# Ledger of designs, part 21: VH-VL binders against DnaJ homolog subfamily C member 27-A (dnajc27-a)

Target 1, 260 residues: DnaJ homolog subfamily C member 27-A (dnajc27-a), of Xenopus laevis (African clawed frog) (q7zyf1)
Amino acid sequence: ALRIKVISMGNAEVGKSCIIKRYCEKRFVPKYQATIGIDYGVTKVHIKDREIKVNIFDMAGHPFFYEVRNEFYKDTQGVILVYDVGHKETFESLDGWLAEMKQELGPQGNIDNIVFAVCANKIDSTKHRSVDESEGRLWSESKGFLYFETSAQSGEGINEMFQAFYSAIVDLCDNGGKRPVSAINIGFTKEQADSIRRIRNCKDSWDMLGVKPGATRDEVNKAYRKLAVLLHPDKCMAPGSEDAFKAVVNARTALLKNIK
Key: E = the ipSAE of ESMFold2; O = the ipSAE of OpenDDE; V2 = 0.75 times the mean of E and O plus 0.25 times the DockQ between their complexes.

## First folded at step 10 (VH-VL; framework fv_faricimab_arm2)

Design y21 (from y16 with heavy chain R98K, light chain Y97W; at its last look DockQ between E and O 0.87; V2 from the best seeds 0.79)
Fold by ESMFold2, look of step 10:
Structure y21 (fold): chain C 260 residues (1-260), chain A 121 residues (1-121), chain B 108 residues (1-108)
Amino acid sequence: as target 1 above (260 residues)
Amino acid sequence: QVQLVQSGAEVKKPGASVKVSCKASGYSFTNYWMHWVRQAPGQGLEWMGWIYPGDSDTNYAQKFQGRVTMTRDTSISTAYMELSRLRSDDTAVYYCAKHIAVAGTWYFDLWGQGTMVTVSS
Amino acid sequence: SYVLTQPPSVSVAPGQTARITCGGNNIGRKSVHWYQQKPGQAPVLVVYKDSYRPSGIPERFSGSNSGNTATLTISRVEAGDEADYYCQVWDKSSDHWVFGGGTKLTVL
């Protein structure tokens, strides 16, 4: 039987334990997080005509448990990375969580050969959503991570997430511990993803095209052509690319209206 | 024991380049990002960029794009920052700083002593 | 892109409480770090992730962060606390680190 190690990551109070408990039910006993910072469980699943034995480490996200947590990153096949869609700071923290894992694994620990499932979790259905699905999906998929909308309270998306997660881990194990080529090809580049994120956060049309105020018509059109090729819907499948392309078109029109 | 030790003060003319070194000791040099921060006389701190010594990946502040190059030599645990086409307003103390990532955030937990670079005619 | 605003100076009598603010758009959604810098010295971390203290920093240093304002609080101020104080965040949109302009704390 195939044995795999899975850990959870994410800020305290984003619902990591609730997601794991809902999926595992009685097979997972959340007892020790407050005292030692880790709860452990074992579950068995059937994927692709195999019985898979999964060791799950649910790690407390509080800074106090850093010295415990850092002992559990090595030899991990899968990570459940969780944020709360109602609290943008928990999404903002995801890069810091990846940085913690990278610093503890070091340069020889290839994080690209670990399966990540990002859970955009809906802890409180009555609060306004602070992180749009396209923003969360863009961040996740640009890093080669799986992305799911989940609710630990309703159970929405949890079974779908674990099924895809375990299937991806089995594929990784069948490929000698390296990602298959199909899992690496996400349909867009880092440059495309960065451009979409920048365009979402820009302050004006000059900033959106990456030109200085007072740029000539030729400079505006040159900057526009670069972005248009990069973001064209026929060439860019990134989440949010269509809205970014429209915004760039509108920015060019606005700037050229004021330039002779 | 755990420390960052920088090269000595430099005096340069406008248009020249300067290369500041930062030698790390007492920790795993390739595991942690190294940042460069400068401070003009009587002014605040200004972030310049970082390098990840494990793979030489870099990220430069927009203000310094095209003028700054950050490198490292892992065999001697040393990071370097080179600033070209110097101007008088590049006169500053240049710091290296290590970050540590903890629980979804990171901060600069260790700083070098600083290297004064003076650019004058 | 992201701007942090600090008052240029704060004056306080010995034994009193100093409060140094750091303003930023929705800064309560970011982790804020605080550095102390004495003349001729490199900065030293005194508060991280809004409210946590590194080992060796006295308990009279504390911090908070909500809305558009983060605050460093120094209780029972001593003459040795006279220094410049900088707030810092990571700005995800630019992938840059940003410092506030600094606040000179004067102990009268």
Scores: ipSAE 0.675, ipTM 0.845, lowest interface PAE 1.0, mean pLDDT 89
Fold by OpenDDE, look of step 10:
Structure y21 (fold): chain C 260 residues (1-260), chain A 121 residues (1-121), chain B 108 residues (1-108)
Amino acid sequence: as target 1 above (260 residues)
Amino acid sequence: QVQLVQSGAEVKKPGASVKVSCKASGYSFTNYWMHWVRQAPGQGLEWMGWIYPGDSDTNYAQKFQGRVTMTRDTSISTAYMELSRLRSDDTAVYYCAKHIAVAGTWYFDLWGQGTMVTVSS
Amino acid sequence: SYVLTQPPSVSVAPGQTARITCGGNNIGRKSVHWYQQKPGQAPVLVVYKDSYRPSGIPERFSGSNSGNTATLTISRVEAGDEADYYCQVWDKSSDHWVFGGGTKLTVL
């Protein structure tokens, strides 16, 4: 039987353990070692008519357990990366978590050969959502990660996530531990993604178009045309592209009204 | 012992270039980002950029784009920062600092002793 | 660009508690790190991730972060605590590290 090692990463209280527990109900014998901040479990799953034995290491997100976590990154085949959609800081911390993993694996560690499932968790609290789906998806997909909206509380998205997650790991294993090339085919460019991110985080219309305050009408139009080509709905399949495009259109309009 | 040792003080003319070295010991050089931070006399800390020695990936502060080049020699666990087209306002102590990522954040847990670079006509 | 604001100076008597603030827009949503720099020396990390202490740093050093203000607290201040203190954050939008202007702590 194929054996798979899976770890969870993310800030404390984002619901990592809850996601795992929700899925593993009746399937998972948790052995929580509170002293080391790791909850270890073994489960059997059936993927594509194959029995897969999964070792899951649920890692605590507390800095205190860093010295323990660093030993568990090695030989990992799958990562469940979790943030809370109601707490933007947990999403912003994802880059730091990836950095920790990279740091521990080193340059010889091939993060590209690991399947990542990003879980935008606690979607049941939609009234207080601080991270849009498009933002989460853009971030995840730009890195070649799987993206899922989940609620550990309701169970929404959990089974779907794990099914896709394990399936992808199996595919990886069947491919000799290399990520399939097809998975790398991101339907959008880094430039597009970066532009969308910039536009989302811009402070004003000048910044949105990438022009200096006081730019001429021609400069504004030039900048707009460039972004319009880059983000056009017919050409850009990146998550959030439509909104970004609209924002750019509005920014241009606003600026041109004020430029004599 | 984990330490960063930087090269000695430099005196340069305006328009010249300076290359500061930072030798790392006591840890895996290629696993951790190396940052450069400068401090003008009597002023605060200013971040310049980082390099990941494992693959030479870099990120420079916008202010220094086009003037700064960060490199590394993994064989001797040494990072380099080169600043070109020097100006008088580039006079500062330049620090290398080791990056550590922990639990979704990153900070500088180790610093070099600093290298004074003086730019004077 | 993201900006961190620190008071230029703070004075405290020996044995008292010093509080150094670091202001920033929604800084409570960021991880704040603090560095101590003594004259002629390199900075030393004293607090990371808002409230954690590196090994070797006395328990007198503590940190908090909420809203728009992070605070470094030094209890039972000693003469040896006289130094410049800098707060630091990583700004995701610009992918830059940002330092505060620094605070000179004087022990009276």
Scores: ipSAE 0.859, ipTM 0.953, lowest interface PAE 0.4, mean pLDDT 93
ESMFold2 (binder alone), look of step 10: mean pLDDT 93; pTM 0.931

## First folded at step 11 (VH-VL; framework fv_faricimab_arm2)

Design y22 (from y21 with light chain S31Y; at its last look DockQ between E and O 0.85; V2 from the best seeds 0.75)
Fold by OpenDDE, look of step 11:
Structure y22 (fold): chain C 260 residues (1-260), chain A 121 residues (1-121), chain B 108 residues (1-108)
Amino acid sequence: as target 1 above (260 residues)
Amino acid sequence: QVQLVQSGAEVKKPGASVKVSCKASGYSFTNYWMHWVRQAPGQGLEWMGWIYPGDSDTNYAQKFQGRVTMTRDTSISTAYMELSRLRSDDTAVYYCAKHIAVAGTWYFDLWGQGTMVTVSS
Amino acid sequence: SYVLTQPPSVSVAPGQTARITCGGNNIGRKYVHWYQQKPGQAPVLVVYKDSYRPSGIPERFSGSNSGNTATLTISRVEAGDEADYYCQVWDKSSDHWVFGGGTKLTVL
């Protein structure tokens, strides 16, 4: 039987353990070692008519457990990366978590050969969503990661996530531990993604178009045309492209009204 | 012992270039980002950029784009920062700092002793 | 660019509590780190990730972060605590590290 190693990553309280428990109900014998901040479990799953033995290491997100956690990154084949959609800081910390992994694996450790499933968790919380689906998806897909909206509470998205996640890992293993090229086919360019991110974070119309305050009509139009080609809905499949394009159109309109 | 040891003080003329070295010991040099931070006399800390020694990937602060070059020699666990077209306002103590990523964030847990660079006509 | 604002100086008597603030737009959504720098020396990390202490840093040093203000608190201040203190954040939008202007702590 194929044996795979999976770890969970993310801030404390984002629901990593809950996601795992929700899926492994009746199959997961958690041996939680509270003292080391790692919950270890073994489960058997059937993917593509194959039996797979999965070792899951649920890692605590607290800094106190870093000295223990850092030993478990080695030989990882799959990562469940989790953030809370209601807490933007947990999403922003994902880059730091990736950095920790990279740091521990070193230059010989190829993160590209690891399957990542990003879980935008706690979607059941109706009170306040601080991270839009498009933002999470853009971030994840730009890195070649799988993206899922999940609720550990309701179970929404959990089975779908794990099915896709394990399937991808099996494919990885069948390909000699290398990520299949097909999985790398991002439907959008880095430039497109960067532009969308920039536009989303812009404070004013000048910044949105990438022109200096006081730019001429021609400069504004030139900048607009460039972005329009880049972000046009017919050409850009990146998450959030439509909203970004609309924002650019509006920015141009606003600026031209004020430029004599 | 984990430490960063920097090269000695430099005196340069305006328009010249300076290259400061930072030798790491006591940890895996290629696994951690190396940052450069400078401090003008009597002023605060200013971030200049980072290099990942494992693959030589770099990120420079916008202010120093086009003037700063960060490199590494992995054989001797040494990082280099070169600043060109020096000006009087580049007079500062230059620090290398080790990056550590922990639990979704990163900070500087180890600093070199600093290198004074004086730019004077 | 993201900006961090610190008071230029704070004075405290020995044995008292010093509070050094670091202001920033929605800084509570960022992780703040603090460095101590004594004259002629390199900075030393004293608090990371808002409230955690590195090994070797006394329990007298603590940190908090909420809203638009992060605070470094030094209880039972000693003469040896006299130094410049800098807050730091990582700005995701620019992928830059940002330092505050620094605060000089004087022990009276």
Scores: ipSAE 0.834, ipTM 0.942, lowest interface PAE 0.5, mean pLDDT 93
Fold by ESMFold2, look of step 11:
Structure y22 (fold): chain C 260 residues (1-260), chain A 121 residues (1-121), chain B 108 residues (1-108)
Amino acid sequence: as target 1 above (260 residues)
Amino acid sequence: QVQLVQSGAEVKKPGASVKVSCKASGYSFTNYWMHWVRQAPGQGLEWMGWIYPGDSDTNYAQKFQGRVTMTRDTSISTAYMELSRLRSDDTAVYYCAKHIAVAGTWYFDLWGQGTMVTVSS
Amino acid sequence: SYVLTQPPSVSVAPGQTARITCGGNNIGRKYVHWYQQKPGQAPVLVVYKDSYRPSGIPERFSGSNSGNTATLTISRVEAGDEADYYCQVWDKSSDHWVFGGGTKLTVL
């Protein structure tokens, strides 16, 4: 009945192929030699009592394969966007991957009406985690993307990801190729998300509150009150808001000890 | 084949505005971000911002917010950067640069020849 | 905002190896690009994504990036390599592109 096109995106060696193969088991039949950097497969799934035929393009992430990859972005309904939680550079690269797709689709491609499932993959479950869940989830959800914690080794999260992913694609197709309004409403503002990201990356307590070193007690308290209202856990449902709020409180306390 | 050609040098008085053009050829102008970078005499490169010609979305460096406007005309594949309320320390060579996004990063793969803007009384 | 620090100058004899550093907090978690600029010319990309060379750049240009330091390495330096070299990153937290201050390579 319904035929959809799905691609994988993400740096080399983040486990894209392992996630796809683990889900498909014996249902995925590659038709391309891996030396060109694209594996094509077809699988059938049942979502909401519908039969869906899925064309999957598992795309190699190495820069060498750019000239091959750029031919496969058109007419895509879903993207499996993968990073390795143990390698922060693979997470930092996600905006660059979105840019590659937008670049190749051009302005008519309206990337906002493509379903993205972001997979925070634990390629090695014993490896130290470099990207915490709240950071990855905040990035994903602020863009209207689905977010999942996955492990190619254990299979954790993979079936749940594909179920939600295909369900969202079906909803998109049933809504004339436009995402439903509910998928656009993420439960926090851009200002809240930006503040949390800034606080995570600040260099000291002065920077965290957005005041110059040597600020007065009144200036510190004014900056604190603005952030406290914005980020208070009762007012802000963004991933990481509780930790950001605690950091702001601690920054105020530290600065006021050294002022009068 | 692929090139960015900028408008000629300009001399301006403090308080005036300047509008530098950058004509693209040999690629799909609307698909790639265009950046503006300046370089004061004897100094380093300073990123000013970008425009996405496909939809006119822009992102300006904080230093230039309120003084810079980046626009384009897709019918002639030309990007523009306008800097207002000029000061003498705005004297610089202004470059346009195309970026390309590849495999999770992006970088400036093509630069215009530069446009000298001199601000003096 | 994110800061990249380069030495103002590096001097090297012809035929030797030049190393130009780019310092930044956890820069090893970012992708670093390197541009060469000769006097009166626009910059030219010589290394991207830490260690890849664009087509037409000699293999004696190479790059590395780990910890807090990215390095552009030019082996068998020639007089024609005398130029200013800039490192660049995209800073996710500010959503800005950042250049280092530049390093003048002098071939003596």
Scores: ipSAE 0.608, ipTM 0.815, lowest interface PAE 1.5, mean pLDDT 87
ESMFold2 (binder alone), look of step 11: mean pLDDT 93; pTM 0.933

Design y23 (from y21 with light chain S31H; at its last look DockQ between E and O 0.80; V2 from the best seeds 0.75)
Fold by ESMFold2, look of step 11:
Structure y23 (fold): chain C 260 residues (1-260), chain A 121 residues (1-121), chain B 108 residues (1-108)
Amino acid sequence: as target 1 above (260 residues)
Amino acid sequence: QVQLVQSGAEVKKPGASVKVSCKASGYSFTNYWMHWVRQAPGQGLEWMGWIYPGDSDTNYAQKFQGRVTMTRDTSISTAYMELSRLRSDDTAVYYCAKHIAVAGTWYFDLWGQGTMVTVSS
Amino acid sequence: SYVLTQPPSVSVAPGQTARITCGGNNIGRKHVHWYQQKPGQAPVLVVYKDSYRPSGIPERFSGSNSGNTATLTISRVEAGDEADYYCQVWDKSSDHWVFGGGTKLTVL
């Protein structure tokens, strides 16, 4: 039977343990006391006509447990990376979590050949969402990570996440520990993703097109044309590309109305 | 003892280049990003960029693109920052700094002592 | 290009509380770090991730971050706290690290 190692990552209180316990039900066989900040368990799943034994390390996210966590990063095939959609700071922390893992794996670790499943978790379904789905999905997919909307309380998305997650890990193992080329192709470039993020955060139509106030009609049209080609929905599959493209079109229209 | 020790002060003419070294000890040099930060006399801190010594990946502040090169020699745990086409306003103390990533954040936990670079005719 | 704004100076009497601000657009969504620098020395981290203290930093140092303002608070200020203080963030959109302009704390 194929044996794999999975860890959880993310800020304290984003629902990592709840997601794991919800999926495992009573199948999770703990071997550690939770008081050391690591819950270890083993579960068995059936994926692609084979039995997989999964070693799961549910790691406490508080800074206090860093010296314990750093012992568990090596030889990992999959990471469940969790944030709370109702608390923007937990999403803003995800880059720092990747940095901690890369730091602890060192140059011999190959983080690009580890399967990440990003869980946009809805801990409190009645709380207003502060990170929308397109923002979270863009961040995740631009890094080649799987993305799922989950709720540990209701169970929404959890089984789907684990099924896709384990399937991707099996594919990685079957490809000699390297992610298959097809799994790396995300359908958009870094330039496209960066443009969408910039457009989402711009302050006005001049800024959106990257031109100075007082730009000529030709300068506006040139800037527009570059962005329109880059972001056209038929050529850009990035999350949020349709809204970004519409915003760029509207910005051009608004600017040209006032230019001779 | 964990420390960063930088090369000594330099005096350069405009148009020249300077290469500052930063020797790390007491930790795994290849695991942690190394940053370079400068500070002109009487002025604030200015981030210049980072290198990841494990694979030589770099990220430069846009202001320094085309003039700065960050390298390292892993056999002696030393990072380098080279700044070319020096101008008088490049006169500054140049620091190396190590960052650490913990629990979803990054910060500079160790700084070198600084290297004064003076650019004058 | 993300900008952090600090007051150039703050003066406080010994034993009183100093508050040093760091302004930035939506800085409350970022992790703010604070460094103390005494003349002729390298900076020293005094607060990280808005409000956490590294080991060896007195409890008198605290921090907060919300909205467009992060604040470093030094209670019961001592003469030895006289220094320049810098805030710092990582700006996700540019992938750059940004320092504030610095604040000179003077203890009178």
Scores: ipSAE 0.630, ipTM 0.838, lowest interface PAE 1.4, mean pLDDT 87
Fold by OpenDDE, look of step 11:
Structure y23 (fold): chain C 260 residues (1-260), chain A 121 residues (1-121), chain B 108 residues (1-108)
Amino acid sequence: as target 1 above (260 residues)
Amino acid sequence: QVQLVQSGAEVKKPGASVKVSCKASGYSFTNYWMHWVRQAPGQGLEWMGWIYPGDSDTNYAQKFQGRVTMTRDTSISTAYMELSRLRSDDTAVYYCAKHIAVAGTWYFDLWGQGTMVTVSS
Amino acid sequence: SYVLTQPPSVSVAPGQTARITCGGNNIGRKHVHWYQQKPGQAPVLVVYKDSYRPSGIPERFSGSNSGNTATLTISRVEAGDEADYYCQVWDKSSDHWVFGGGTKLTVL
């Protein structure tokens, strides 16, 4: 039987353990070692008519457990990366988590050969969502990661996530531990993604178009044309591209109205 | 012992270039980002950029784009920062700092002793 | 660019509690780190990720972060605590590290 190693990453209280428990109900024998901040479990799953034995290491997100956690990154084949859609800081911390993994794996460790499933968790919260789906998808897909909206509470998205996640890992293993080329095909460019991110985080219309305050009409139009080609709905499949394009159109209109 | 040891003080003329070295010991040099931070006399800390020694990937602060070059020699666990077209306002102590990523964030847990660079006519 | 604002100086008597603030837009959503720098020396990390202490840092040093203000608290201040203190954040939008202007702590 194929044996795979899976770890969970993310801030404390984002629901990593809950996601795992929700899926492994009746199959997961948790051996939680509170002293080391790692919950270890073994489960059997069937993917593509194959039996797979999965070792799951649920890692605590607290800094106190770093000295223990850092030893478990080695030989990882799959990562469940989790954030809370209601807490933007947990999403912003994802880059730091990736950095920790990279740091521990070193230059010989190829993150590209690891399957990542990003879980935008706690979607059941009716209160304030601080991270939009488009933002989460853009971030995840730009890195070649799988993206899922999940609720550990309701179970929404959990089975779908794990099915896709394990399937991808099996494919990875069948390909000699290398990410299949098909998984690398991002439907949008880095430039497109960067532009969308910039537009989303811009402070004003000048910044949105990437021109200096006081720019001429020609400069504004030139900047607009460049972005329009880049972000046009017919040409850009990146998450959030439509909203970004609309924002750019509005920014141009606003600026031109005020430029004599 | 984990430490960063920097090269000695430099005196340069305006328009010249300076290259400061930072030798790492006691840890895996290629696994951690190396940052450069400078401090003008009597002023605060200013971030200049980082290099990942494992693949030589770099990120420079916008202010120093086009003037700064960060490199590494992995064989001797040494990082280099070169600043060109020096000006009087580049007079500062230059620090290398080791990056550590922990639990979704990163900070500087180890600093070199600093290198004074004086730019004077 | 993201900006961090610190008071230029704070004075405290020995044995008292010093509080050094670091202001930033929605800084509570970021992780703040603090460095101590004594004259002629390199900075030393004293608090990381808002409230955690590195090994070797006394328990007198603590941190908090909420809203638009992060605070470094030094209880039972000693003469040896006299130094410049800098807050730091990583700005995701620019992918830059940002330092505050620094605060000089004087022990009276």
Scores: ipSAE 0.845, ipTM 0.947, lowest interface PAE 0.4, mean pLDDT 93
ESMFold2 (binder alone), look of step 11: mean pLDDT 94; pTM 0.943

